# Designs tried in a protein design chat: VH-VL binders against PDZ domain-containing protein 8 (Pdzd8). Part 40

Target 1, 198 residues: PDZ domain-containing protein 8 (Pdzd8), of Drosophila melanogaster (Fruit fly) (q9vyr9r83to280)
Amino acid sequence: HQESLRRASALVSLNFVMQFLFHEFKNSNRVRKWFYRKLSIELDELISKTTTGKLLDKLTIKELELGDQFPDVKSLSVHNVELDKDEQRIENLDLLLDINYVGNFTTSIDADMVLGKKGSITLRVKQLSGMARLQFTRKPYTHWSISFLGDPELILDIESKYQGRQMQSNITNLISNQIRKAVRRKHTLPNYKLRYKP
Below, E stands for the ipSAE of ESMFold2; O stands for the ipSAE of OpenDDE; V2 stands for 0.75 times the mean of E and O plus 0.25 times the DockQ between their complexes.

## First folded at step 16 (VH-VL; framework fv_rosmantuzumab)

Design d4 (from z7 with heavy chain S100D, light chain S57N; at its last look DockQ between E and O 0.54; V2 from the best seeds 0.00; counts 0 for: pae E 6.7 > 2)
Fold by OpenDDE, look of step 16:
Structure d4 (fold): chain C 198 residues (1-198), chain A 122 residues (1-122), chain B 111 residues (1-111)
Amino acid sequence: as target 1 above (198 residues)
Amino acid sequence: QVQLVQSGAEVKKPGASVKVSCKASGYTFTSYVIHWVRQAPGQGLEWIGYIIPIWGIPNYNQKFENRVTMTRDTSTSTAYMELSRLRSEDTAVYYCARGDYTSSGYEYMDVWGQGTTLTVSS
Amino acid sequence: DIQMTQSPSSLSASVGDRVTITCKASQSVRFSGDSYMNWYQQKPGKAPKLLIYAASNLQSGVPSRFSGSGSGTDFTLTISPVQAEDFATYYCQQSYDDPYTFGAGTKLELK
């Protein structure tokens, strides 16, 4: 076993490093706050830009569990690289990643709805896997993005309550479908979210 | 028996509004989505939008977003679709339909109302 | 929006025939193993009736002579053997993304 590990590929080594770092820092205040902020921003966008948001007054993250594993990178390749000859630097870099996540990321969100209605949802990511494009570019300005090439495999464990009552499985399936639609609209090519300062 | 029963035929003038009702029975109203679909005479089907009854959250086709309002009354298991600023082109049969999902999240419309005929004429 | 193109717009058949209707989506409506594609039957003066959901699943109560196949962008509805009560208009519909869209319909007529 030890000898097998010594012969591990660079990719395997990378995965081990990422797993080590994840476990080392996932419980740090800095990492948790960062993730909290990112998720909060996403929820705010949901409220402000969607029809559904019109009936939501406030979304509050009650629980955030980053899970027990970092996503595994099954493959990594260079899809495209463009160089700026004048500055002798990379102008654009597209990487293809085959990602597999089974780390059980979990979040619980409370929803204050119009007319004083209360709702809650608990989401656990059982599996997220697919091919993704990681892009680093300077056009039109320096930014990066990550987006799936196609619909990823997404398996969720969902619990939801409305006015204190547990919702039925049909509602759970509805929520799952809505999340899938969101992933397609925001995180599946040709759609992607720009992220600044990689 | 699961069924959706819609309100009767409507005749309206251009510029007016119409509100169609869809009463559900035979199932838990708040566990399914209600879609609205219309069909102009001799034409195909056009999706207008849906409402999630448990929350009262609608999702409209952008084509109708500024003119359509979908609501529900959970106490009577009734969904409503109101269309304003009516035009002659809005003449159609309007259907409500129950939306359901497979365990994997694929959506379909399995139960339909009998339809409500709307005629818009001057 | 996702456009649904049905073909043919109309066709004639006899009782006992095998009929195939095709539907093409302007983009893939596939997710994982299945596709967000449904088929409906509509008779004159009646509401549509669900026949097939998720591309290939037969709705409860629908005769086994109806079948759906396809994945991604290309889908087919097959009726075999055609019965007298099957002469109607058929629509494909995608529920992959908003707004949900229907094909223009295929009218199956008696030859």
Scores: ipSAE 0.798, ipTM 0.902, lowest interface PAE 0.6, mean pLDDT 93
Fold by ESMFold2, look of step 16:
Structure d4 (fold): chain C 198 residues (1-198), chain A 122 residues (1-122), chain B 111 residues (1-111)
Amino acid sequence: as target 1 above (198 residues)
Amino acid sequence: QVQLVQSGAEVKKPGASVKVSCKASGYTFTSYVIHWVRQAPGQGLEWIGYIIPIWGIPNYNQKFENRVTMTRDTSTSTAYMELSRLRSEDTAVYYCARGDYTSSGYEYMDVWGQGTTLTVSS
Amino acid sequence: DIQMTQSPSSLSASVGDRVTITCKASQSVRFSGDSYMNWYQQKPGKAPKLLIYAASNLQSGVPSRFSGSGSGTDFTLTISPVQAEDFATYYCQQSYDDPYTFGAGTKLELK
């Protein structure tokens, strides 16, 4: 059990460091602008690629709150590493992470919809858990990507309005289903991969 | 009493179009999805697509994308499916079905119309 | 497209038998712990009727002799004991992503 205790200690230390850095930087304008930009890219792809996008003219992010916790890393392993022999640089790095997130990431989005109709969504991530693959590569250019292996646990709280009226729960479920379908399409292997430039 | 009642049987020639109606009652029409599914004689079930009645936005099976149009009239709680450029292979029973949701979004079809028989023959 | 392979295409049974119908998806239809697989019964000349949703949940009004199991890609509908009114065609259907697809059907016939 000595190796299990050492691995637990290292992961506890990693999680403390990441939580410290998260709380240090979560209210930074630079960090918020980074998340705003990344979310805007995902919303633009939603409009162009999904059934939900067919009903939308414009999406505007009104609020973005990063929440109160960084994802907890329950396990971490190196799946693959490739070095450039000449420069001793990492060319490719594959990490497998078992993560558990309960930090309540929250965003509020206003939607201009077809036929001049208006909607809004407040989305809160209550839980996102699963095994994720995080890849860093320099080929063909420096970037990173993240994807889930298999079936992540995703619990969302959604408040939605249509024409200024808070929607009934069955209508909110319909919207939630469309969001879940978009997430399934985009974030799970083998059919989806997200790539992010640093 | 949730119910979907479809329009009557149709006989059409190749090249024509058909419009099938599906009248919903006993529930809030704009709160659920309406699917369309067909079944050729002696064959299995084939999904054509659905419409989201609150917004009037359809999602079509790619096989039918350039020949099918789904609409609805929220004032009469009625969904419509129009299939154009008919072929003999379009001979089938056409069903509408309500998509019910839980918070997880299973999208099962819990209430079905009685079916509308379409015969396409010269 | 997600292909649904249903087997057998037909089977014969007597009243009182236990029957098992299988359905295999060409890719996983599981997300967030839920499997997006539904089962329908269709009797001749009638519309399909929902039996099981999300792999294992019995629809209201469906007898408890019907049960569903499985996850991911492999799913099973079980009827035990078979009754006279159960002779029909059974379809699996994935609701994971569009286009939604059905299995080819399994006809349950009286021996």
Scores: ipSAE 0.070, ipTM 0.663, lowest interface PAE 6.7, mean pLDDT 81
ESMFold2 (binder alone), look of step 16: mean pLDDT 92; pTM 0.945

Design d5 (from z7 with heavy chain T30S S31T; at its last look DockQ between E and O 0.64; V2 from the best seeds 0.67)
Fold by ESMFold2, look of step 16:
Structure d5 (fold): chain C 198 residues (1-198), chain A 122 residues (1-122), chain B 111 residues (1-111)
Amino acid sequence: as target 1 above (198 residues)
Amino acid sequence: QVQLVQSGAEVKKPGASVKVSCKASGYTFSTYVIHWVRQAPGQGLEWIGYIIPIWGIPNYNQKFENRVTMTRDTSTSTAYMELSRLRSEDTAVYYCARGSYTSSGYEYMDVWGQGTTLTVSS
Amino acid sequence: DIQMTQSPSSLSASVGDRVTITCKASQSVRFSGDSYMNWYQQKPGKAPKLLIYAASSLQSGVPSRFSGSGSGTDFTLTISPVQAEDFATYYCQQSYDDPYTFGAGTKLELK
């Protein structure tokens, strides 16, 4: 069908533009600062909100590499749009995306732990794929959120060190378990909750 | 041989505390999670929480968070669970279990202790 | 909290039978290709024993007459053929999210 081919070509064009923009701006100071700030917020929440975070005094982002690829969008649809009474302003925008990411986003984080102990983690996202809901909302405050519907594919490479030595694989696998559990709790419906800015 | 051996049966009065031990052998104690699970007489299983022994930091089921303390002693390869302000409904068998992980991070409880019977009675 | 509903609560079987025990989670327990469902066997006076993890992976040392299937919310444990030592209570358990929760159990009795 010619309409199906036109929709496919529009998605190919969108993906090309996004990849082009990604490669043009991924090393810009503003883009890197945005990602650094967002990751720092998540790390601060980890320290303040979790029992494991009570072990940690300080987390320092040592390296942040955005990778070599922007997520590929296999399909996109508007699921919901709500306007305010003036119909000049979007109150809610709800998009469904089928994404496939293999861009190798990488971050290295140093941890200063209680009792003077030191640790580090290098995390690489090898694959993140699935049907995602991207939501813009102004209530209770303006924010974007992303959550996965159903069962995303998440493949991580993790290297961890404690007191300068590589941790045993059992501990690295435990860390992988905790990261995956955090993703399930924070970003997978139906367990997703609205994020609020304090 | 991987093994978890728990302390013996306890009889306590309401309002008291109990501390159950779980001694590990046959593996590197500090690198595996220790879960605690209980089973009231004639009832099913209820997860209490776990402790990560290398760091000594526990994660509790919210239901017990006010009354449970989990600790460990890595030099003796022993995990401990203390339950305070005991009530009659705390009468149960308390199990420890080792948490193992696949390379993808899937956890499963592969080895269980023999259980410690706690009776709380006036 | 994720509720685990086991069915039936008890069943009777003869040695040689095929039995199926079901477990339904109140939400999907699948993530990144793994279904976070485990099955345990418990005999009277004994600790639970892991039979199956990740819905279908057979634990080392467990006879192949035990098998698990299912994904997402609906899971089954199949025992075929039932042996004399299989009369016990069986529990499903999710490890998807805290708190970990167990089904109420299914008691398999000799007919």
Scores: ipSAE 0.582, ipTM 0.831, lowest interface PAE 1.5, mean pLDDT 84
Fold by OpenDDE, look of step 16:
Structure d5 (fold): chain C 198 residues (1-198), chain A 122 residues (1-122), chain B 111 residues (1-111)
Amino acid sequence: as target 1 above (198 residues)
Amino acid sequence: QVQLVQSGAEVKKPGASVKVSCKASGYTFSTYVIHWVRQAPGQGLEWIGYIIPIWGIPNYNQKFENRVTMTRDTSTSTAYMELSRLRSEDTAVYYCARGSYTSSGYEYMDVWGQGTTLTVSS
Amino acid sequence: DIQMTQSPSSLSASVGDRVTITCKASQSVRFSGDSYMNWYQQKPGKAPKLLIYAASSLQSGVPSRFSGSGSGTDFTLTISPVQAEDFATYYCQQSYDDPYTFGAGTKLELK
């Protein structure tokens, strides 16, 4: 085993580093708060932009478990590089990543709905895998993004309650389908979400 | 037996509103999506939107978003579609349909109402 | 919006024939091996009836002479052998993304 590890590729080494760092920091207050904020923003956007949002008064994250492991990078390649000759720097960088995640990220969300109705949902990511484009660019301003090239493999374990009642499987399947639609609309090319301060 | 029964034919003038009902039976109404689809005379099918009865959450085709309202009464297992500011182009047969899902999350409309004919004329 | 293009718009066949109707989506409607494509049959004055869901799954109660195939953007509905009761209009429909869209329909007529 030790000899095999010595012959590990740069990619394997990267994965090990990422896994190590993930386990070291996943329970840190700073990292957890960061994830909490990012997820909260996403939830707020869902409420504000969708018809569904009109029936939602408040979404509250009750539980957040970052999971057991960091996504594995199965492959990494440079797809496109654009250089600014005047500034002698990279203007645009597109990387292709084949990622595989089986870390069991879990979140529980409470929903306060109109007319005093209450719902809850627990989402566990059993698997998320696919090819993604990681972009760093200065056009038109400095930002980065990550989006899947096509529909990723997504397996979810979903539990949902409404007014204290456990929902049936067809409801959980509906929820799963809605999440898939969201992934396609927001995180699958040509769609992508701009992220600031790479 | 699972079935959807819709309200009767409607005749309306331009500018008016219509509310069509769809009563479900034979299954748990609240846990299945109800879709609304219309068909103009001699034309194809056009999706209007759907409602999730358990939560009362609708999703509309943007083409109709400002004119359509979908509601439900879980106590009577009835879904409603209201279309306002009617135009002659809204003349069509309106269908409700039950939305079902496979275990893998693929959606299809497996049960349809008999349709409601709407005629909009001056 | 995803556009659904059916072909042909109409076709004539005899009882016993093999008929194929095609549907093309303007973008892929595939996810995790299957596609969000459904086929419906509609007879005059009647509501549509589900025949095929998830591109190739036969709805319960539908005769085995109906079959669906295809993936991604290109799909086919096959009827073999055609029976007298099969003369109707057929529609493809994608449930991949909102708004759900239907093909323009294919009218199968008796030759």
Scores: ipSAE 0.767, ipTM 0.894, lowest interface PAE 0.7, mean pLDDT 92
ESMFold2 (binder alone), look of step 16: mean pLDDT 92; pTM 0.943

Design d6 (from z7 with heavy chain I54L; at its last look DockQ between E and O 0.64; V2 from the best seeds 0.71)
Fold by ESMFold2, look of step 16:
Structure d6 (fold): chain C 198 residues (1-198), chain A 122 residues (1-122), chain B 111 residues (1-111)
Amino acid sequence: as target 1 above (198 residues)
Amino acid sequence: QVQLVQSGAEVKKPGASVKVSCKASGYTFTSYVIHWVRQAPGQGLEWIGYIIPLWGIPNYNQKFENRVTMTRDTSTSTAYMELSRLRSEDTAVYYCARGSYTSSGYEYMDVWGQGTTLTVSS
Amino acid sequence: DIQMTQSPSSLSASVGDRVTITCKASQSVRFSGDSYMNWYQQKPGKAPKLLIYAASSLQSGVPSRFSGSGSGTDFTLTISPVQAEDFATYYCQQSYDDPYTFGAGTKLELK
């Protein structure tokens, strides 16, 4: 009973601290530039990998709003730790997080298309939930990666325009299909990215 | 009332090209994707690709990418598929099908054309 | 490419029977609660007709004697009770990843 209460208190404290830090720093220049850069990388990959990318000359991120909540961490565990015994430091670290995100991350993207055509899309992440794996590795180079395990819940709100007019719903749903395919293939930003560490 | 009506049967020699048409009626042509699927005699179904009629952009199965061209004419609500450098293995019935999407982005092919038989023989 | 394996390749049934047809994908076709599996019916000389999408959703106008189940990799089409107009070939198809692929088909014949 006492140990169960201490665990619960630790998770509540972690979530409280992360929400506090999120609200303190979500509008900082460094944090916003980091998210802008990450989204720009993902957009460049989308242009190279999708049927719709054949139409595109340039994508411009017009708005980027990080939302009103940090992901809630329902559980956190160390799945694997490997040490480099010669250098006495971590070689691999796997963290498993059970997260629930309802913070409404929002981005608006303008597209300059071939033949002078113009489009825009507004994407809002209404829910992203599931078991995520955060992996640190040093080889071949030092980096962190994130992916969702199994079948995450992803709920998106998408609006799209073409030549200033709202696209018909089936075409907007096609765009949603393309985004979901890209996510399934790659577990890519922003759909599976934790913006703050637990 | 929603329907796709395809052009008639074709007989071609190896090395030739064929262009199959698919005329849509009963719905807004530019709001839906058109898929192309073929079926060799006595065989199953094989997906060739689709075209987005609003913009005229196709997405091809890589197997066909260097031999297939998909186009459309929005003024006549007609999609076209052209297959070049024909060979005997291309003998099949070619279908067009309308691609619909749910609000969550799930795609399904809900309406099919009657099929166009292509025979490639010497 | 995602391979679709249907079983059996053919079966015989009488009107009134319950039949099941299975389809196995070479990898999971599930994402965000949806299983990307469709079922079609095809009669000789006719185009395929969509029966079920998203593994279990009946297409409009399809009788409720058709049902689909399964998720991930293993899927089942059930016809109960079989009617005279149901003797045909049935195909599963994944729409999870390009290229879209179909099973080899299952022919349902009158005993």
Scores: ipSAE 0.629, ipTM 0.865, lowest interface PAE 1.1, mean pLDDT 84
Fold by OpenDDE, look of step 16:
Order: sequence, then C-alpha cells, then structure tokens
Structure d6 (fold): chain C 198 residues (1-198), chain A 122 residues (1-122), chain B 111 residues (1-111)
Amino acid sequence: as target 1 above (198 residues)
Amino acid sequence: QVQLVQSGAEVKKPGASVKVSCKASGYTFTSYVIHWVRQAPGQGLEWIGYIIPLWGIPNYNQKFENRVTMTRDTSTSTAYMELSRLRSEDTAVYYCARGSYTSSGYEYMDVWGQGTTLTVSS
Amino acid sequence: DIQMTQSPSSLSASVGDRVTITCKASQSVRFSGDSYMNWYQQKPGKAPKLLIYAASSLQSGVPSRFSGSGSGTDFTLTISPVQAEDFATYYCQQSYDDPYTFGAGTKLELK
C-alpha cells in the first residue's frame, strides 16, 4: 500500500495536498467567512436576476457546512496558452479539469418573502461532477473563471419549508430543476462568471 | 380524480383583453406548476408561460411578456391567464396544464385542461 | 431558443405496424443522465396527452406499445404495434430551458 502511494502521479499528489489543506482550514474562521460572503453574493444575484427573486426580500444563510472533502481532480490539462511576447508573460491560460465532488456541502437558507411570508431551504450537494474550464486571462482585464464545458452531474438533497410547513416533494423537485437551470445559465459554457483577483 | 377545468369560449375584438380561468381539483394546487399553452387553428403548440401557485411567481415566454399576466387564487385552486392587446393572430385554443417533476427534477405536463377557444375578429 | 425539429411531418401506417417518429433538438437537452424531452399525443378537438417524459419514461396509464428513446439532441418515439386509436398528431417538447418549445408535430394517419 505504501509502495503504491510512492508511485502516485503528480495529479494524485495534488489531490492529497488539496484534501489535506481543506481539512486543515475548512473550520477556520477566515475560510468560513470567505465562503459565507461568496455564497451571500451569489444569493443576492439570484434575487436580483430571477423572476423568483421578485418575491424575495432577504436571504439569510443560517447554516453552512463545507462538507467532508475537497473536490477531486480526476484530470488536468492545458487547453490553451497565449503568451505576450513583449512582456514575456502568460496572457491567457485555459485549463481543463475533470472534477468530482461528493463532499456533501450543505447550506440552510431562510427567506423573507413579500407580504411577510417566510420560507426556508436546506440544500445538500450529494454529487457534482464534470469537465470544467479554468481560465486565467488578462483580456480585457485580469480575471479568472471556472465553468463546466457541459452540463455536470448534479445530485441534490433538498428540504424546504414555506410558512412553517414542509413542502411536498414536487416543489422540492421544482427547486432542484431551477438550480439546474441556474447552473446551465451561469456556470456552463459559453456562460461564465468573471472573478477578480486570481 | 385530478383535473383542470377551463372557462368557456371567448370572442373578442382586436385591442381587447381576455382572461381565461383554470380550476384545479383532485390534487394540492400549490404543489404543482400551471403552464399555459396555445394552439392556433391547424397549427402546433406554443408555450406561453407558467405560474408557481404556491408563491404566485410567473415565468413568461418573452414573446408574450408585455401582454400576458398569470395569476392564481389559492383559495379556489384557480389559475388565470390574461392576454391584452389582442390581435387576430391570438386566435387559438388556450390550454392550461399541470407541470410535474420527477425526483431528479425533469419537468413534464401530465394533466391538461379541456382548452378555451379564443376568437379575435373585427 | 431551442428549436425542435420533428420528422416526418406526416406518415401513414396500418394497424399492427411499427412506427417511429424522430425529434431533433437544436442543442443538447440532456442533464445528469436523462434528457428533458417529452412526447404528447393529440387527437382532433382534444387536449394533448402526455405519453413519455424524461425521454424514455412511460406515463402512467399509457400502453406499453409506446416507447421513447434517445439522448442529447436526437430522440425517437416508437409505437409498436400501432392500434386504431393511435392515429393522431404527436408532439415532442423540451423542458430543458425557457422558453419551452414543441416540435411542429407528426400526423399519423391510417393507410
């Protein structure tokens, strides 16, 4: 068993490092706050851009569990590299990653809705896997992005309540469908979200 | 028995508005989506939009977004579709349909109303 | 918008025949194993009736002679053996993305 580990590829080594770091820092206040902020921003964007958002006054993250493990990178390759000859630096870098996540990321969100209505949702990511493009570019300004090349495998466990009552399965399935649509529209090529400060 | 019952035929002039009702029975009204689909004479099916009765949230086909209004009354389990600024091209049979989902989130329309005929003529 | 192309627009068959209708989406409607494709049957003066959902799942109460297959962009509805009550117009429909769109329909006529 130890001998097999010694022969591990660079990719396996990378995964081990990422897993190690994840477990070391996932419970740190800094990392949790960072995730909280990022998720909050995403939720705010959902409220502002979706039809459903019109009925939402406020979303509050009540619980955040980062899960049991970091996503595994099954493969990593360079898809495209563009160099700036004048500056002798990389102008654009596209990487292809095969990602597999089964870490059970979980979040609980309370929703203040119009007319004083209240809702809550608990979302657990059971599986997220697919090929993704990680891009680092300086055009037109320095930014990075990560998006799936195609629709990923996505399995969700959803619990939801409206006005204190548990929603029926059909509604939870509707929510699941809406999440899938959001993933396609925001995080699947040719769509991508620009992220600053790589 | 699960069923959707729609209001009767309508005859309208160009520029007028029409409001079609769709009464649901036999199931929990707020647990399913209501779609609206129309069919011009001798033509195919065209999706107009849907409403989520639980929250009253509509989603319209952009083709109709400025002319269509979908509402619901949860107390009577009734969905409504109002189409304004009617044109001759709006002459069609209008259907409401229940939107259902698989456990994986795939959507389909499993129950349909009997249809409401709208005739727009000068 | 996702375009749905059905073929043929019409076909004639006899009772007992095997009939296949095809539907092609302008882009993939597959997500996480299944496809967001549905098939409906419509008889004159009647509302559409759901036959197949999620590309290959048979709706409850629909005879087993109806079957759906395909994935991604290419889908087929098969009726075998065709019965007298099956002569109608059939529509494919994608629920993958808004706006939901239907094929133009395929009219199955008695030969």
Scores: ipSAE 0.823, ipTM 0.925, lowest interface PAE 0.6, mean pLDDT 93
ESMFold2 (binder alone), look of step 16: mean pLDDT 92; pTM 0.945

## First folded at step 17 (VH-VL; framework fv_rosmantuzumab)

Design f2 (from d1 with heavy chain M109F V111Y; at its last look DockQ between E and O 0.78; V2 from the best seeds 0.76)
Fold by ESMFold2, look of step 17:
Structure f2 (fold): chain C 198 residues (1-198), chain A 122 residues (1-122), chain B 111 residues (1-111)
Amino acid sequence: as target 1 above (198 residues)
Amino acid sequence: QVQLVQSGAEVKKPGASVKVSCKASGYTFTSYVIHWVRQAPGQGLEWIGYIIPIWGYPNYNQKFENRVTMTRDTSTSTAYMELSRLRSEDTAVYYCARGSYTSSGYEYFDYWGQGTTLTVSS
Amino acid sequence: DIQMTQSPSSLSASVGDRVTITCKASQSVRFSGDSYMNWYQQKPGKAPKLLIYDASNLQSGVPSRFSGSGSGTDFTLTISPVQAEDFATYYCQQSYDDPYTFGAGTKLELK
């Protein structure tokens, strides 16, 4: 009981520090460029690796806004640790995080589609919450990744256009369906992928 | 009044092709997906795939991918499913169904065509 | 592919009875508060008719004697009280991942 209260107090402090740092650095060119690059890689994978991607010639990020809040970490624990006995160092470290995000990350993406057609989408992440695994590993090379365990909450606000005209809500909701399928296939165990190099 | 009206029954020999039509009325055709589902005699339902009429792009169940072609004509609000290299086990009733989405992106089939009976026999 | 195991394959009931049909998915079909499970009714010679979507939501025009429950992998359709018009075959269906799949069906028969 007392141990759980002490961990909660430390997490509150961590969350306030991270929120402060977020607001100090969110408009940094380097931070924004990092997010732009990360999102661009995900869009290129969508075109290359999905059947739906055959509709798309090119996806271009037009706007990227990081929102107004950093994710809140509700719990943090060590899930797995592997040591290299000969070197006495950490080879693999898995952290288990309970994350709640309501910061309204927003991006606008233009789609050049087959047969010369044009589309656009504005996506806002209203909520992303769930238990996540943050992995640091040296195999096959030093990197880190993040994946959700089980069933995250993902609430999206989407506006979409086709040939310059706003789409009906049912088609926008179809797009939401496809994005949510992509998220659960790629970012939910066991379908997670390595996401980042330090 | 939403309606999906399908073409009439077909009798084919093995190796032939069949093309089933599904004419939509009572709603904006390009705002909803059209799914195709079949039911063999005395058996359950099997999903074949769907087409997105606004873009004309189909998505097929892998089981049928090499034999099925889904198309549509937006000017007549009609979806088509063609199945080639027919086998006796393709004998079934073929349905079209409209796919609708909730605001969270949840999909359900709210309206169905009356079905098209296909018989494949030697 | 997600397998949908539906039981029983058939059952007999009288008008006024309470009946329960179950459906089990081979993996969770829950995502972000939705349970991607639909229930359909099919009478002989007719197309399937949507009864319930998202595990528990009644489609418009469906009588309140139909109800659905469950989440994740285990789902239940309940009919109470059974009416004469309810003798039909019932199918569950997941819309979580492609290919969409249906249960094998449950035939509700008059005793």
Scores: ipSAE 0.643, ipTM 0.864, lowest interface PAE 1.2, mean pLDDT 85
Fold by OpenDDE, look of step 18:
Structure f2 (fold): chain C 198 residues (1-198), chain A 122 residues (1-122), chain B 111 residues (1-111)
Amino acid sequence: as target 1 above (198 residues)
Amino acid sequence: QVQLVQSGAEVKKPGASVKVSCKASGYTFTSYVIHWVRQAPGQGLEWIGYIIPIWGYPNYNQKFENRVTMTRDTSTSTAYMELSRLRSEDTAVYYCARGSYTSSGYEYFDYWGQGTTLTVSS
Amino acid sequence: DIQMTQSPSSLSASVGDRVTITCKASQSVRFSGDSYMNWYQQKPGKAPKLLIYDASNLQSGVPSRFSGSGSGTDFTLTISPVQAEDFATYYCQQSYDDPYTFGAGTKLELK
């Protein structure tokens, strides 16, 4: 019980630190640029590989709001740790995180569509929660990744326009469905991509 | 009243192509997806693909990707499915269906065409 | 692809009976509170008709004697009490991921 309390305390402390840092730096040029680049990469991948992507020639981020909260970590545990046999350094580290995000991340994206058509979407993440694996590994090269173990809870608020006109709700909801499919295909185990190199 | 009315029965020879039409009425054509599903005689249902009319964007079952073409005419609220290089196994009733979405993005087929019978025979 | 397994393939019942049809998906079709499972009724020579969507939501105009339940991989369609017009073939369908797939169908016959 004491250990449990200590763990809880540590977790609470972690969350507070992360929230503090988030609010302190979320509007910094460095953080925003980093996020912008990462999002751009993801969007480019969507264009090339996803059903929705085949409809799109180019996606341009017009607005980016990182929201008002950092994801809450409800639990954190070590799932797997592997050491190098020779150096005894960590070769692989898998962490399991139960995360809950309600920070209202918002982005507006302009879409150059096929045949010269124009579209735009405004996407707000109302909720994203689930169990995720955060992996740090040196194989095949040093990188980290994060992926949900199962389908997360995902609630989106989407506005969409086509050729300057507001699209009807059914089409907007279609977009939501496509996003869900993308999350399942790209961000849910066993499907994931290598995220970042140090 | 929402209605999907399909074109009439087709008889084709192997190697030929068929183009089935699905005319929508009673709703905004560009606000819903049109799916195509076929059913071989005495068999179950097989999903072929869909088209998003507002964008003219199709998505196909990989099984048919090289042989199927889905298009639409927004001016007439009509979706089309063309299947080429027909074989005997393509003999089936072909249905168009409207794809509807809940606010969460959940999809279901709420209205169906009456079906188009395709017979492929030498 | 997600395989949908229906059981039984056929069953006989009398008017007034309670009938249960099951559908099992090869993987979970649940996402963010939604169960991507639909049920359709098909009569001979007719197009399928939507009965249930999101596992348990009754389509407008469908009699309340039809009900759906389940989550994850296991789903059920219940008809109670069975009426004369209910003898048909029933299909489950997942809309969780492309390609959308249907169960093989369950034929409900009059005993």
Scores: ipSAE 0.863, ipTM 0.945, lowest interface PAE 0.5, mean pLDDT 92
ESMFold2 (binder alone), look of step 17: mean pLDDT 92; pTM 0.944
OpenDDE, look of step 17: ipSAE 0.836; ipTM 0.937
ESMFold2, look of step 18: ipSAE 0.635; ipTM 0.862
ESMFold2 (binder alone), look of step 18: mean pLDDT 92; pTM 0.943

